# VH-VL binders against 7-cyano-7-deazaguanine synthase (queC): the designs that were tried, part 14

Target 1, 227 residues: 7-cyano-7-deazaguanine synthase (queC), of Persephonella marina (c0qst3)
Amino acid sequence: MKQSSSIIILVSGGMDSAALLWLAKKEFDKVYAVSFDYGQKHRVELDFAKKLTEEAGVEEHFIAEVPHLKGIKGSALTDRSVEIPSEEYPEGPPVTTVPMRNLNFLSIAASFADIYEIENIGIGVHSVDSPYPDCRAEFVSAAEAAINASSVMVAKKKNRITVYTPFLGMTKTDVLRIGLELGVPYEKTYSCYRGTIPPCGECATCRQRIEAFRSVGLEDPWFKKER
Short names: E, the ipSAE of ESMFold2; O, the ipSAE of OpenDDE; V2, 0.75 times the mean of E and O plus 0.25 times the DockQ between their complexes.

## First folded at step 4 (VH-VL)

Design s19 (from u2 with heavy chain S31D; framework fv_ucenprubart; at its last look DockQ between E and O 0.03; V2 from the best seeds 0.00; counts 0 for: pae E 16.6 > 2, placed apart)
Fold by ESMFold2-Fast, scan of step 4:
Structure s19 (fold): chain C 227 residues (1-227), chain A 124 residues (1-124), chain B 108 residues (1-108)
Amino acid sequence: as target 1 above (227 residues)
Amino acid sequence: QVQLVQSGAEVKKPGASVKVSCKASGYTFTDSYYMAWVRQAPGQGLEWMGLINPSGGSTWYAQKFQGRVTMTRDTSTSTVYMELSSLRSEDTAVYYCARGLYDSSGYHTPFDYWGQGTLVTVSS
Amino acid sequence: EIVLTQSPDFQSVTPKEKVTITCQASQSIGSSLLWYQQKPDQSPKLLIKYASQSFSGVPSRFSGSGSGTDFTLTINSLEAEDAATYYCQQSYSLPPYTFGGGTKVEIK
């Protein structure tokens, strides 16, 4: 496998990036992490990202502040005047959409990869993220091309940078099965969009998380009796 | 007005369990608020025991009480419960429920309103 | 676990004098510190949140300051009804939410 190479993982504190982080620790000899502070309502997930990266034993965990995404109007994730929905909206893009969020994140991660001469950038995109244009395979391919066209490391004929997306085409249940097999401490992951401690259990991400655990015959650690 | 009303005083033998209730009123019980339990032994300071989110019923217990404490809620009566098992004399304390809120700024402010307290005495 | 150290443990103060209570955290907690007042035989009452923001209905003589590891609660002119035990608490990041040991303020 890729045990002689390095990777930087985008870590949110949620279930999918946690599974990716544990997979990366198995497959790569040096694992770095980057997390983003963009003024999200679920800011507490950043604290879980710190706890997860500490437990995984990464080489270094970078926290990148993204101030231009703070206070984005109209997104339920950043505009505090917009309520986080408990039910699906019928049409249009989700109100939780932050424009070009993953493009901003990959660009920042690519800067770290270029500076530290890291060969891979890992992002935990999967099939349920397809409503967001910046979570699709076409986007990943285009971003990888742009990163390599812009890289000082690549221009000097060092290693190319690869965007590592092992979960593309998988369901959240598939990713959870992989993470359980890898020993991910899911009791230390956090997905609630409302940012409550403990999680609310009513937002779309809480409900998806609870259902994912139920689909593998388990209770979500947050809602487990006698936790 | 926000009000938290707790159940009355209890006297228990060592090894027994106690279940204290806290009824909330004056706000939407299942909105972005949590309920905490904090105890205070006679003449001592405040000790946090855990939190429950009344919306989904998720809990977070202090490590010291893990395995002995259970927090639950009943949304139909806007009531949270704290049950502490395997009682010892050291568990003699006033037990408080206290509301925390999801601040609109995205930060939590624990314990803006408190119940009146429930004295639990553990004595043989 | 974040440990909060309060000082002094006790002080006896003449009415209308200034009272200063300090709270020191074992690590930086930003501004995630709260102050509570507990009168005899009563539940605690929130005074200050986010190190310096007064809670609704709290008299203006109470103020909080500080950030990082060093925090102060000030009562600018002590009134008789201020005789109480005062506690700091941290709400930084994830639980556990820890309290200081308390400072008892008595009228001279």
Scores: ipSAE 0.251, ipTM 0.695, lowest interface PAE 4.3, mean pLDDT 84
Fold by ESMFold2, look of step 5:
Parts: sequence; C-alpha cells; structure tokens
Structure s19 (fold): chain C 227 residues (1-227), chain A 124 residues (1-124), chain B 108 residues (1-108)
Amino acid sequence: as target 1 above (227 residues)
Amino acid sequence: QVQLVQSGAEVKKPGASVKVSCKASGYTFTDSYYMAWVRQAPGQGLEWMGLINPSGGSTWYAQKFQGRVTMTRDTSTSTVYMELSSLRSEDTAVYYCARGLYDSSGYHTPFDYWGQGTLVTVSS
Amino acid sequence: EIVLTQSPDFQSVTPKEKVTITCQASQSIGSSLLWYQQKPDQSPKLLIKYASQSFSGVPSRFSGSGSGTDFTLTINSLEAEDAATYYCQQSYSLPPYTFGGGTKVEIK
C-alpha cells in the first residue's frame, strides 16, 4: 500500500536509482525526482533519467546544475585529462570519485524537500562498504542529521525528514532482483561512466552491471546478442 | 518493420537554408531511440552531422556544423527535421537520417535503419 | 575527435577469394566499432556491430574482429553482390561519431 507521504528521489538514470524510483512509486503517494548535471563525461545518463521519470509518472522532475563540480580537476568523471579506468576498482576511493558529490546532491534535494514539504529524500546507495565515501551508511546518517537541523519544514511542522535508503546493506545483484520484480525497464537504464553509446563494457560500472545480470541468469540488455 | 521516409530532393542557392524531414514508422518514435543525420557528398564518404534524442529533444552536433545545423522533432507526427543554413556549394550531398536500433544489448546502438536519402544540390 | 583510418582505399578482387579490410582508431574505443556496406545509389546497410557481432540477416561470409585500436572486416568468399564500399564507424565517443574514409571493393 502506498504511504500518505511524499518523497523526492535522486535519479541518475542508472540501475540503482531506477529500482529506487519504481519502489518509491509503490511505497509513496507523491514521488518527485531530481537529477544533477555536474559536468560528468556520461551526461547521456540525464536523457535516461528523463525517460525513467516520465515512464514512472513522477509529480515533477527537477534538473539541478552543480557548476562548481564541473570545474574540479582530478576526477575521471569530470576531468577530461583523467582516463576512465578499464580495470576493477582499486582499494580506497577510486579516481572516479567526485569530491563530496552526494553531500552536494542531498543538500540540494533537501532544499526542494523544504519548498515542497516533502518528508522523504531517497537515494539508491546499497553497499555498506562502498569505495565512495559519500555512498556509505555513516555519511547518510550524518547528512540526515544536518538536513534535519537545517530544515525550515522540520522547525515549523515539528516532524522529521528521513533519508530513505532501502537498499543499504544489499549487493548490486540484490537490488537488481528487486527491480526485476518491480518491473523496472532495465533496457532504459544507463550505467557507463565513459558516456559512450553503446556502453563501453570495460569500465568498472559496466562490468559490475554485466556481472549482476549474469548472476541472476540474464543477459544485460545492452550486451545481449542480436536476434 | 522500421522505416524512415525522407522528404524529396531540393535545389538551393548559396546562402539559403534547407530543412529535410525524416518520418519514422514501425516503432515507437519516443522509445529512447536516437536519430542521426549523416551526409555524403558525390563520390565521397559518410560524414556524421549530429544526433537528436526524439524523446527529450536533446541534440549533439559535429563541430563542423555547429551554428549552421538545427535538429528538431515533432513527436505527434513521428518526424525528425534537420535544417542546414548558410548553404555553400560543398554542402551538395545526399542527407540521410539513420536510427540507432534498440536491441537486446540496450537502448542506443548502431545505425541499423537508414532513410532513402535526400539529395540537396547547392548551385551558384 | 576519434579518427578512423581504413585500409586499403580500394581493392579489386577475384570472385570467391577472401577480402580483408582494416580500420584503425586514433585511440582505444574498446569494441565500439561498426561496419557498413553501401552499394552504388543505395543507403548504407549495417553488417557488424560491437566489432564482431553480425547484424540480423547478414550472410555468414561476413565477419568482424578486433578491439581497442585495430579492427578487421573479412569477406571469406567474395560474391558478385558484395561489390560495394565498406565503412567503419565508431560509437565510443557519443559526440561526434566518426566514420572511416571507406574501402571500395570491386570484382576483378
């Protein structure tokens, strides 16, 4: 049964955010979405995000620009002089780390939550020990506390904002199974950090996605054989 | 069956503009397929001009054509348009629309279906 | 911008013999390489996608191979109907996509 509350979902166009979006449509009465343009090489993901939110039927889909992240050097996702790795993710935060990306995103989403009086902010983080510091449970807990301390809605309504992380503690395969049961159109999702069409198949996110599909006995829609 | 039907041949003077249409059928036009425009001058190879996402209207243009080309779509008629302005004699070419096939591998894929081509002749 | 260099520009081949066409990318493009056939006065037709995957309905005599920077299209036994110009195309960098210069194959 849908809750009588509302949620704003961070939608990237990837598998995890798509699964979260479909879950939120099942669990919440009003679903909003926000996507971010921060100068990522894989900007095509925004086109996929728009398709997903349109199909899901969200109340509003905001596109927020984060121009200061656009100019930051040293990340393979935003700095064109830094190559996207072809190998598996190394120990510690990878070169694809964009400084404080999710902190920026959650603060912006919280601003929309205050304006629209939305009580839930959804983010599709799932691995407890993610190599990205801003995808970990301890980060989420700290961000939630800061959001509640800052929120005008909380001060006025004497209610709380929840950072909704239903996939925390799950593997990518677990999240994929949930999305398949929910009917997520995975052919309309995009994961490649290089931003290529077709996806490169070589970056860590492409390999993780391919392996997740294989683990459930399916082929990734992007890499199925022609029939 | 997927079909792309383009508008007819045109003869233009230097400095004019041309707008070529490409009507899609046999698939859902806004179904996350991209449409490319590719031209071919007589006796020459293929030259990619740009790409449009019919669902959102997002466009990507080759640098050579930036500022002269505009790609649009009309979702109600399943039609993509390519307009090239400030025509020069070297713009004489056959202009093709081409679709990226959605298949079992994903959304955007190789240009699998091509329009019949539209000859644009620019004569002084 | 990724430049694709095809070799040779032209070849004239006896029927039933093997044709080999190469495409070299100016940087690694993984398997994001396609091959097209264009007969005179016709639209291009897709032959090979993702470097080595035959498109539906393409005769088995056509095959593709390679990855990274070096790619090959092979026609195992040339038929008269295979006289055409062949183009490679990269789809690795979303804009701009680029084509090779073409390889014209004629029957001797």
Scores: ipSAE 0.000, ipTM 0.438, lowest interface PAE 16.6, mean pLDDT 81
Fold by OpenDDE, look of step 5:
Structure s19 (fold): chain C 227 residues (1-227), chain A 124 residues (1-124), chain B 108 residues (1-108)
Amino acid sequence: as target 1 above (227 residues)
Amino acid sequence: QVQLVQSGAEVKKPGASVKVSCKASGYTFTDSYYMAWVRQAPGQGLEWMGLINPSGGSTWYAQKFQGRVTMTRDTSTSTVYMELSSLRSEDTAVYYCARGLYDSSGYHTPFDYWGQGTLVTVSS
Amino acid sequence: EIVLTQSPDFQSVTPKEKVTITCQASQSIGSSLLWYQQKPDQSPKLLIKYASQSFSGVPSRFSGSGSGTDFTLTINSLEAEDAATYYCQQSYSLPPYTFGGGTKVEIK
């Protein structure tokens, strides 16, 4: 039974956000989507986001330009002089960290939520012990508080904006299982940080994705073996 | 100099499979390059079949060939393979491998080098 | 998918004459248009990339122009060696990267 409510989903084009999008379509009455162009090397993900949102049938898909993040140096995602490594993420923040990226994204999503009177914002953060601080539960709570404190809608209507994090505490494999059950077209998702078409298979996100599929006894649609 | 050398001509029966190879030389095989396969039926135009990223081996196939085509690579020999199964007469064509470069955004640049082509004839 | 329509399908041209081949895309592709030359019994060769940039080694008589949906390949003064079939291809956004139907240029 669908909720008689609206949600705006942060959609990147990746496998996690795709699962979130399909889950939202199942759980909510009206689903909106927002994607971000922040100068990321894997900007091609936006093309996938467009296809995914179209296939899912969202009310509207917003593309938000975040130019100030394009100026972030030191991050492998936004700094062209820094290469994306062919290794797994360390325990600490990896070089692919864009400082406060998700805080910016949630703030922008919240602006849309405020104007469109959407009471839910969905983000596909999952790992409890994420190397990214802005993917942790503590961040989500703080961000939600800030959003509610800053929202004109909330101030006027006395309602609340909820940051919807259904995958919090889950592994990537767990999220994949959910997506598989929902019928997510994973062949239409893109997770590579290098932005190559087809994916590089060497960056941390590619490796994690491949491993997630293997964990459930499947091959990554991008990396299928010979018959 | 960059060269793509393909395997020799093939004659196959309907229902069979064919595997064409493309050996790359003169550049770093797993660098910022991809390989595409394009075929051309006799007297017809060029038809895009798909792409492979030699680094990880990921592929993107044209919808028309989904389920029948498999592209693979061997990094140790700098060779890309294209296998087409369930062959039919309409698959008679010259098959080309072609090299392309990723641009700064990850999208594809033109095919700057081509193999010499491999004729695959499908006949009963 | 993006469809490329070339025109004309065939041209018979006198040497030293100007040849114009057009390629129309079913949607805007910016400058993501390539031109190839294929001579009989040979592999295609890249002529023009990004709609108007000549590839290395391409004679100056070849030029490309256009953006959006309409593109043109021009041979300013046709030489006998230019007898070939020319193809446009789009590389806009995500695959498939489709080809035009080709234009065969013959020498009178």
Scores: ipSAE 0.799, ipTM 0.901, lowest interface PAE 0.5, mean pLDDT 93
ESMFold2 (binder alone), look of step 5: mean pLDDT 90; pTM 0.920

Design s22 (from u2 with heavy chain Y34W; framework fv_ucenprubart)
Fold by ESMFold2-Fast, scan of step 4:
Structure s22 (fold): chain C 227 residues (1-227), chain A 124 residues (1-124), chain B 108 residues (1-108)
Amino acid sequence: as target 1 above (227 residues)
Amino acid sequence: QVQLVQSGAEVKKPGASVKVSCKASGYTFTSSYWMAWVRQAPGQGLEWMGLINPSGGSTWYAQKFQGRVTMTRDTSTSTVYMELSSLRSEDTAVYYCARGLYDSSGYHTPFDYWGQGTLVTVSS
Amino acid sequence: EIVLTQSPDFQSVTPKEKVTITCQASQSIGSSLLWYQQKPDQSPKLLIKYASQSFSGVPSRFSGSGSGTDFTLTINSLEAEDAATYYCQQSYSLPPYTFGGGTKVEIK
């Protein structure tokens, strides 16, 4: 479905948001980006988000702080006393879960959309079996409804804000195929939850991206000889 | 006590390859620490060549050395290797390995401990 | 690429005098700057990280200051063992990690 002329993309610096950013550049006339500083262990991903948005040529890249998520105890992504696991997701929500993370992110992005009169908000959620409650279709639908019920722009202009989720229901391999066709510079994407430079190759996110590249007959740029 | 011990000096002819080793001790080799290679030509400053994560073996090479440098590691011996091919006289330098880590403040701190250096001379 | 410019290139100093070395970045790097000491025929040794944090075992006469584009390394009272070349390095952005050209400090 052909999209409206303006969008703000949630950009993490990882593979999925990079594919979304490149897709948005193809489908929308004006592309904005917002990235979030919530005290995550992999803060290096913010540096990659800056490089990706610069290369894509976005209208403006916003960095939003989320101070109440900084230092949250119990989440491996923000609590430095909790080790990042090296195994695939266990039963139930993983220890990397940050409560209401995507809800906070979408609400902040919606504020930017409302202020700058942007009609679409893009988020790179994927996979029908996500263990994270705030990555599911039901959540996206409810968030979009709440955004539109709260929007000054929508109230004034009578035009709805759409939460754009083109990868919902796709695997990481499906998203990678799309990104490769779009020319995404994957050597400039970063997914390691441990925040090491270069990536650790052993956390769930590293293993998932390595497997995705292998499934399309390629080596992950980070582990490729002569990278 | 953190120690990085490098292999001995080498003399090579133009067009040859050289492989320098760096053995780490006094810390967990495969944790959050990475290893970089930095060279210094006689009387010149420091030049970063690239780095490797010993855990997964991922690498990041400086553009100048792309296609000529290969960094590898052996986790059983806590050793990293830097191989430079197609040697030229301009590659005559002292080659250093250096450790970096994720700082407790949330930033990467490169080059906190250094090896003693390996002199590679390319002549003829 | 972030370029680091050090000054002076060379300084000859009387023992016990204060030494000031500057490092200027081509763009703002926050506080992501390190200082190294390299004595003749030795490997570099980390002195200061994050512009002003002393590394373990470094004498208190060494201090770092600055933020953004302008940084300074100070040796408050020069000792004979401080004769060395000093390098700044940035770690602000993703690699490449770049070094300044160096400042050689000699005793008069």
Scores: ipSAE 0.044, ipTM 0.623, lowest interface PAE 7.0, mean pLDDT 83

Design s28 (from u2 with heavy chain L51F; framework fv_ucenprubart; at its last look DockQ between E and O 0.06; V2 from the best seeds 0.00; counts 0 for: pae E 18.0 > 2, placed apart)
Fold by OpenDDE, look of step 5:
Structure s28 (fold): chain C 227 residues (1-227), chain A 124 residues (1-124), chain B 108 residues (1-108)
Amino acid sequence: as target 1 above (227 residues)
Amino acid sequence: QVQLVQSGAEVKKPGASVKVSCKASGYTFTSSYYMAWVRQAPGQGLEWMGFINPSGGSTWYAQKFQGRVTMTRDTSTSTVYMELSSLRSEDTAVYYCARGLYDSSGYHTPFDYWGQGTLVTVSS
Amino acid sequence: EIVLTQSPDFQSVTPKEKVTITCQASQSIGSSLLWYQQKPDQSPKLLIKYASQSFSGVPSRFSGSGSGTDFTLTINSLEAEDAATYYCQQSYSLPPYTFGGGTKVEIK
């Protein structure tokens, strides 16, 4: 049975956030979505996010402009002078790291949650040992604490905002399996960091996506083989 | 100079499949380029069929051709292929491959170079 | 799906006269409009990109204008070699990137 509570989901257009969106639709009564334009090279993902949220049937889809992140240099996602590598993620933070991106995103999502009186914020972070610090469990806990400490709604109503991270500790393949079971239209998802349509297939996120599908005995909808 | 050279004319029966090739020269299959297929029935306008990113091999097909069209590439020969199955008379057309680039945001730029076209005739 | 409507479908023009072809989009596409020229028995050729930018090698008599939903291709002084069918195409957001129906220009 669906929860009577509402949730706002961070939706990028990627496969993980799509799974989160479909899961939220299953688990919650009212689902809101928020996507971010932060000058990312793969800005096209926003178009996919719009299609996904429309198909999922959310209450409202917010598009938040985050212009200050456009000024971040050194990141391959926001700095046009830095190329997206055709390699897997290293052990440390990759060049595709946008410092404190998810903290910014959660803060913005929390603003919407506060004004719309939404008690849950969903983010599709996964993996036990993410190369991104702002995808780790410690970050989630700290962010949630900060959100609750700063929320006007929480102060007045004495309720709590929960950061919903159902995929925390899971592999990308695990998340994919969940999405498949939920009927996520993965052909309508986009994960490429280079932002090309069709996706490049060479960046880390493309490779990880392809491998995830392969691991479950499927072909990535974007990368189907000849008949 | 950039050139796209397509395979020769084809005559097919209804229900058959056709595979048209497009050999590219003058550039390499990098992630900066895509290849589109466009067809034109006799005396009719241009119809977009789909895209392939030759670098990684990903594809996007027009809904009309979903399930019937397959676009592939061979990076070693710089060749893109378009296969159309379950042919019908309405598929009689000149088929073009066309190169495009991605803009800085990843969206498509115009088709700047075209193949010479391949006539595919479907008749009983 | 974004629909492009070209006008007119056909026009016969005297050499040296000005030719105007319009393309209307069913929704705003910003400047994501392309113009192609296709001469008889030839492949299409790119003329204009991003609504108003001429492609390399295109004669100066060709120009594109417009934004949003209404676009125009202009041939300032028609030459005999300009007899062709012209197509607009949109590349706005996600595919499909549809073509207009075409405008056939003949020389009187």
Scores: ipSAE 0.760, ipTM 0.892, lowest interface PAE 0.6, mean pLDDT 93
Fold by ESMFold2, look of step 5:
Structure s28 (fold): chain C 227 residues (1-227), chain A 124 residues (1-124), chain B 108 residues (1-108)
Amino acid sequence: as target 1 above (227 residues)
Amino acid sequence: QVQLVQSGAEVKKPGASVKVSCKASGYTFTSSYYMAWVRQAPGQGLEWMGFINPSGGSTWYAQKFQGRVTMTRDTSTSTVYMELSSLRSEDTAVYYCARGLYDSSGYHTPFDYWGQGTLVTVSS
Amino acid sequence: EIVLTQSPDFQSVTPKEKVTITCQASQSIGSSLLWYQQKPDQSPKLLIKYASQSFSGVPSRFSGSGSGTDFTLTINSLEAEDAATYYCQQSYSLPPYTFGGGTKVEIK
């Protein structure tokens, strides 16, 4: 059901944020988007995020720079000397971990929400067993509490801010099925952590995306088999 | 037997538009291939303009051409089109379509087959 | 933006001699480098993918090497039909995909 409320969605250009964006267009009256440039190797995702928000017809799409995350050494996503792995995620946080990425993103999105009096902040997290600490349910709960404690809008008793996480507890396949039912244009989404065009097809994120499509009897639009 | 056949040379005035076609044969047009457009001005090197996924019709344009280029496809004729608007003298070039292959080794190798090229001359 | 610098811009080579063409990337691109041949009045043709893998039908005299920032295309014994301009291309980062400036090879 569409709500007479507003939401700001963290849009990365990937499959999960695209599904969230389309779901939010169905569920909320006004949909805003924010995307982040933190110097990631796969910065091309921002251009896919722009195409997605244009297609969805959001009220406004903000691009926020996060300069303190640029050039952080030791992360495969921001440090060019660290190789993007092609292996499955090992036990523990992978080398692709950017320190506190979603904490930074949620706090910035909350600033927009506070200024524009937006009641909801949407983020596409979907697995308790995520290898990234800042994609877990416990993190989301703590972030929501901190946001509400900091909000001028809440202090004025106008409303509370809800961190909207509709995919929490779902699998990648579950989220993909939702997006397909909603009509998400998956050819306009991008998942590759190496930032190549076409996507590399060999990083863990590319392989997970390919397998998700195959698990529902489809081929990934980027990786359709050669005849 | 992959073949990309482009439309013939064009002479245009400044400010006009040009639409170049590229007909594909010898493979499944809507499978795992992308079609790129690359141009080459006289005495210059190769310049990538963008690509289109013929299956879904999605496009990606180089920033330099954003707002002036439109790429479309017709799956019934296996044809890709590139339209460049607001032509200027520096747009005089040979325009190539090129197929992007994601090969079976799991690596990307863009531009494995190229069209013959289409000369577009912008003459006042 | 990743800049590819080819060297030399031009060389004139006696038949059967070795040709060496270099391509230097402004930052590491791993093995995401391709080589193309463009003969006079023809469209480019793919020679080498992934820095060192020959494309189908490419004569064995063509080979590629390198990774990171420094890449080389080698023609071990130049044939007359190899007179062409050779381009490197990076596929590491978009946008823009970048090509090297080209190396024209002529028969002496």
Scores: ipSAE 0.000, ipTM 0.421, lowest interface PAE 18.0, mean pLDDT 81
Fold by ESMFold2-Fast, scan of step 4:
Structure s28 (fold): chain C 227 residues (1-227), chain A 124 residues (1-124), chain B 108 residues (1-108)
Amino acid sequence: as target 1 above (227 residues)
Amino acid sequence: QVQLVQSGAEVKKPGASVKVSCKASGYTFTSSYYMAWVRQAPGQGLEWMGFINPSGGSTWYAQKFQGRVTMTRDTSTSTVYMELSSLRSEDTAVYYCARGLYDSSGYHTPFDYWGQGTLVTVSS
Amino acid sequence: EIVLTQSPDFQSVTPKEKVTITCQASQSIGSSLLWYQQKPDQSPKLLIKYASQSFSGVPSRFSGSGSGTDFTLTINSLEAEDAATYYCQQSYSLPPYTFGGGTKVEIK
């Protein structure tokens, strides 16, 4: 549990940010959410983010556009000329990498935190084995330092801003176990990089979530024979 | 030519289950297309029941039918199935399968081709 | 859920006359609206997608227009074969993908 009264959560509509949102509702007095439109192919996740934040009962849900990331070349996630791989995450930065994505997201979230005098920014990063450089402990520490060095709220000697990363040392399976205990409605989460409705089941994120559910003895809600 | 061919008419008693099939041809069954089920009671409008992605087998059911409907597919025969259990007289309807498209451009166009329909009559 | 309201419920029209059917959405859906034609004892057929784009093989007398909350299907010169019930449907956002109540068009 935390003593801080307010947090803004980065919500993608996926499993990990959903678990973080439900955990934040348990631990903080006021929970805000921000979701990002950066031209991603799986834009339907923004609709799921809206449903999740409504159900969780957040104070306010912000949608922030990141236009310079729209159409960025070379990333399968934003460049429509690049196919989304039907494989588990390969070693090294995958072709779905969007340069400095989480840094852009944290910077935008920090602006909201500074304006609304919110003391915490929550991001659902996990595992030291993440293929994304901006999901690592070193990045989180550096970003928090930069945010506090730049904050108008902190400069006025109000509370400092903490980047809240409760899942940083956890596997996706560990995060899923926490979310199940919290009552996360996983049937309302969406992770497919291809953006198909219903999800494709073959991209890296579909495979990862299917395996996470299997590891706890359950079927992914999207792939149950009965729902 | 895209073609969806459904199984024949069924007569069932209340409390029974019915399983309707829809065989697809003329396109890649496991591509970006999904298959939806839509029913139409006599003299009434169209009612969406749910859909399935034939690639991975993922499903999304309308809340009204949750717990009674099951959608499955067989990729070797390019066939989708819709099973509705605990039948009531109110379930008497023509049941259609219909192909939907998720365009790579980010647009979603449901129901470009439809099966011929399967009449399910529920009577004692 | 997004509610689609069609008007009129019924039209009896002289051959070669112009037919206009409207569909109103309870909230803005951009251009994510489709039109279907269903003849008696037949399955529905897609006519128009994305509010105004004709599906392949659809006669040019059928056209769609509108955006946001107000949409129109027009048949500019009604033929005998056009006697049918017409349905709008939205594909905006997530399911359920709702249909309008339908408009029955009959020849006088």
Scores: ipSAE 0.267, ipTM 0.698, lowest interface PAE 4.0, mean pLDDT 84
ESMFold2 (binder alone), look of step 5: mean pLDDT 89; pTM 0.913

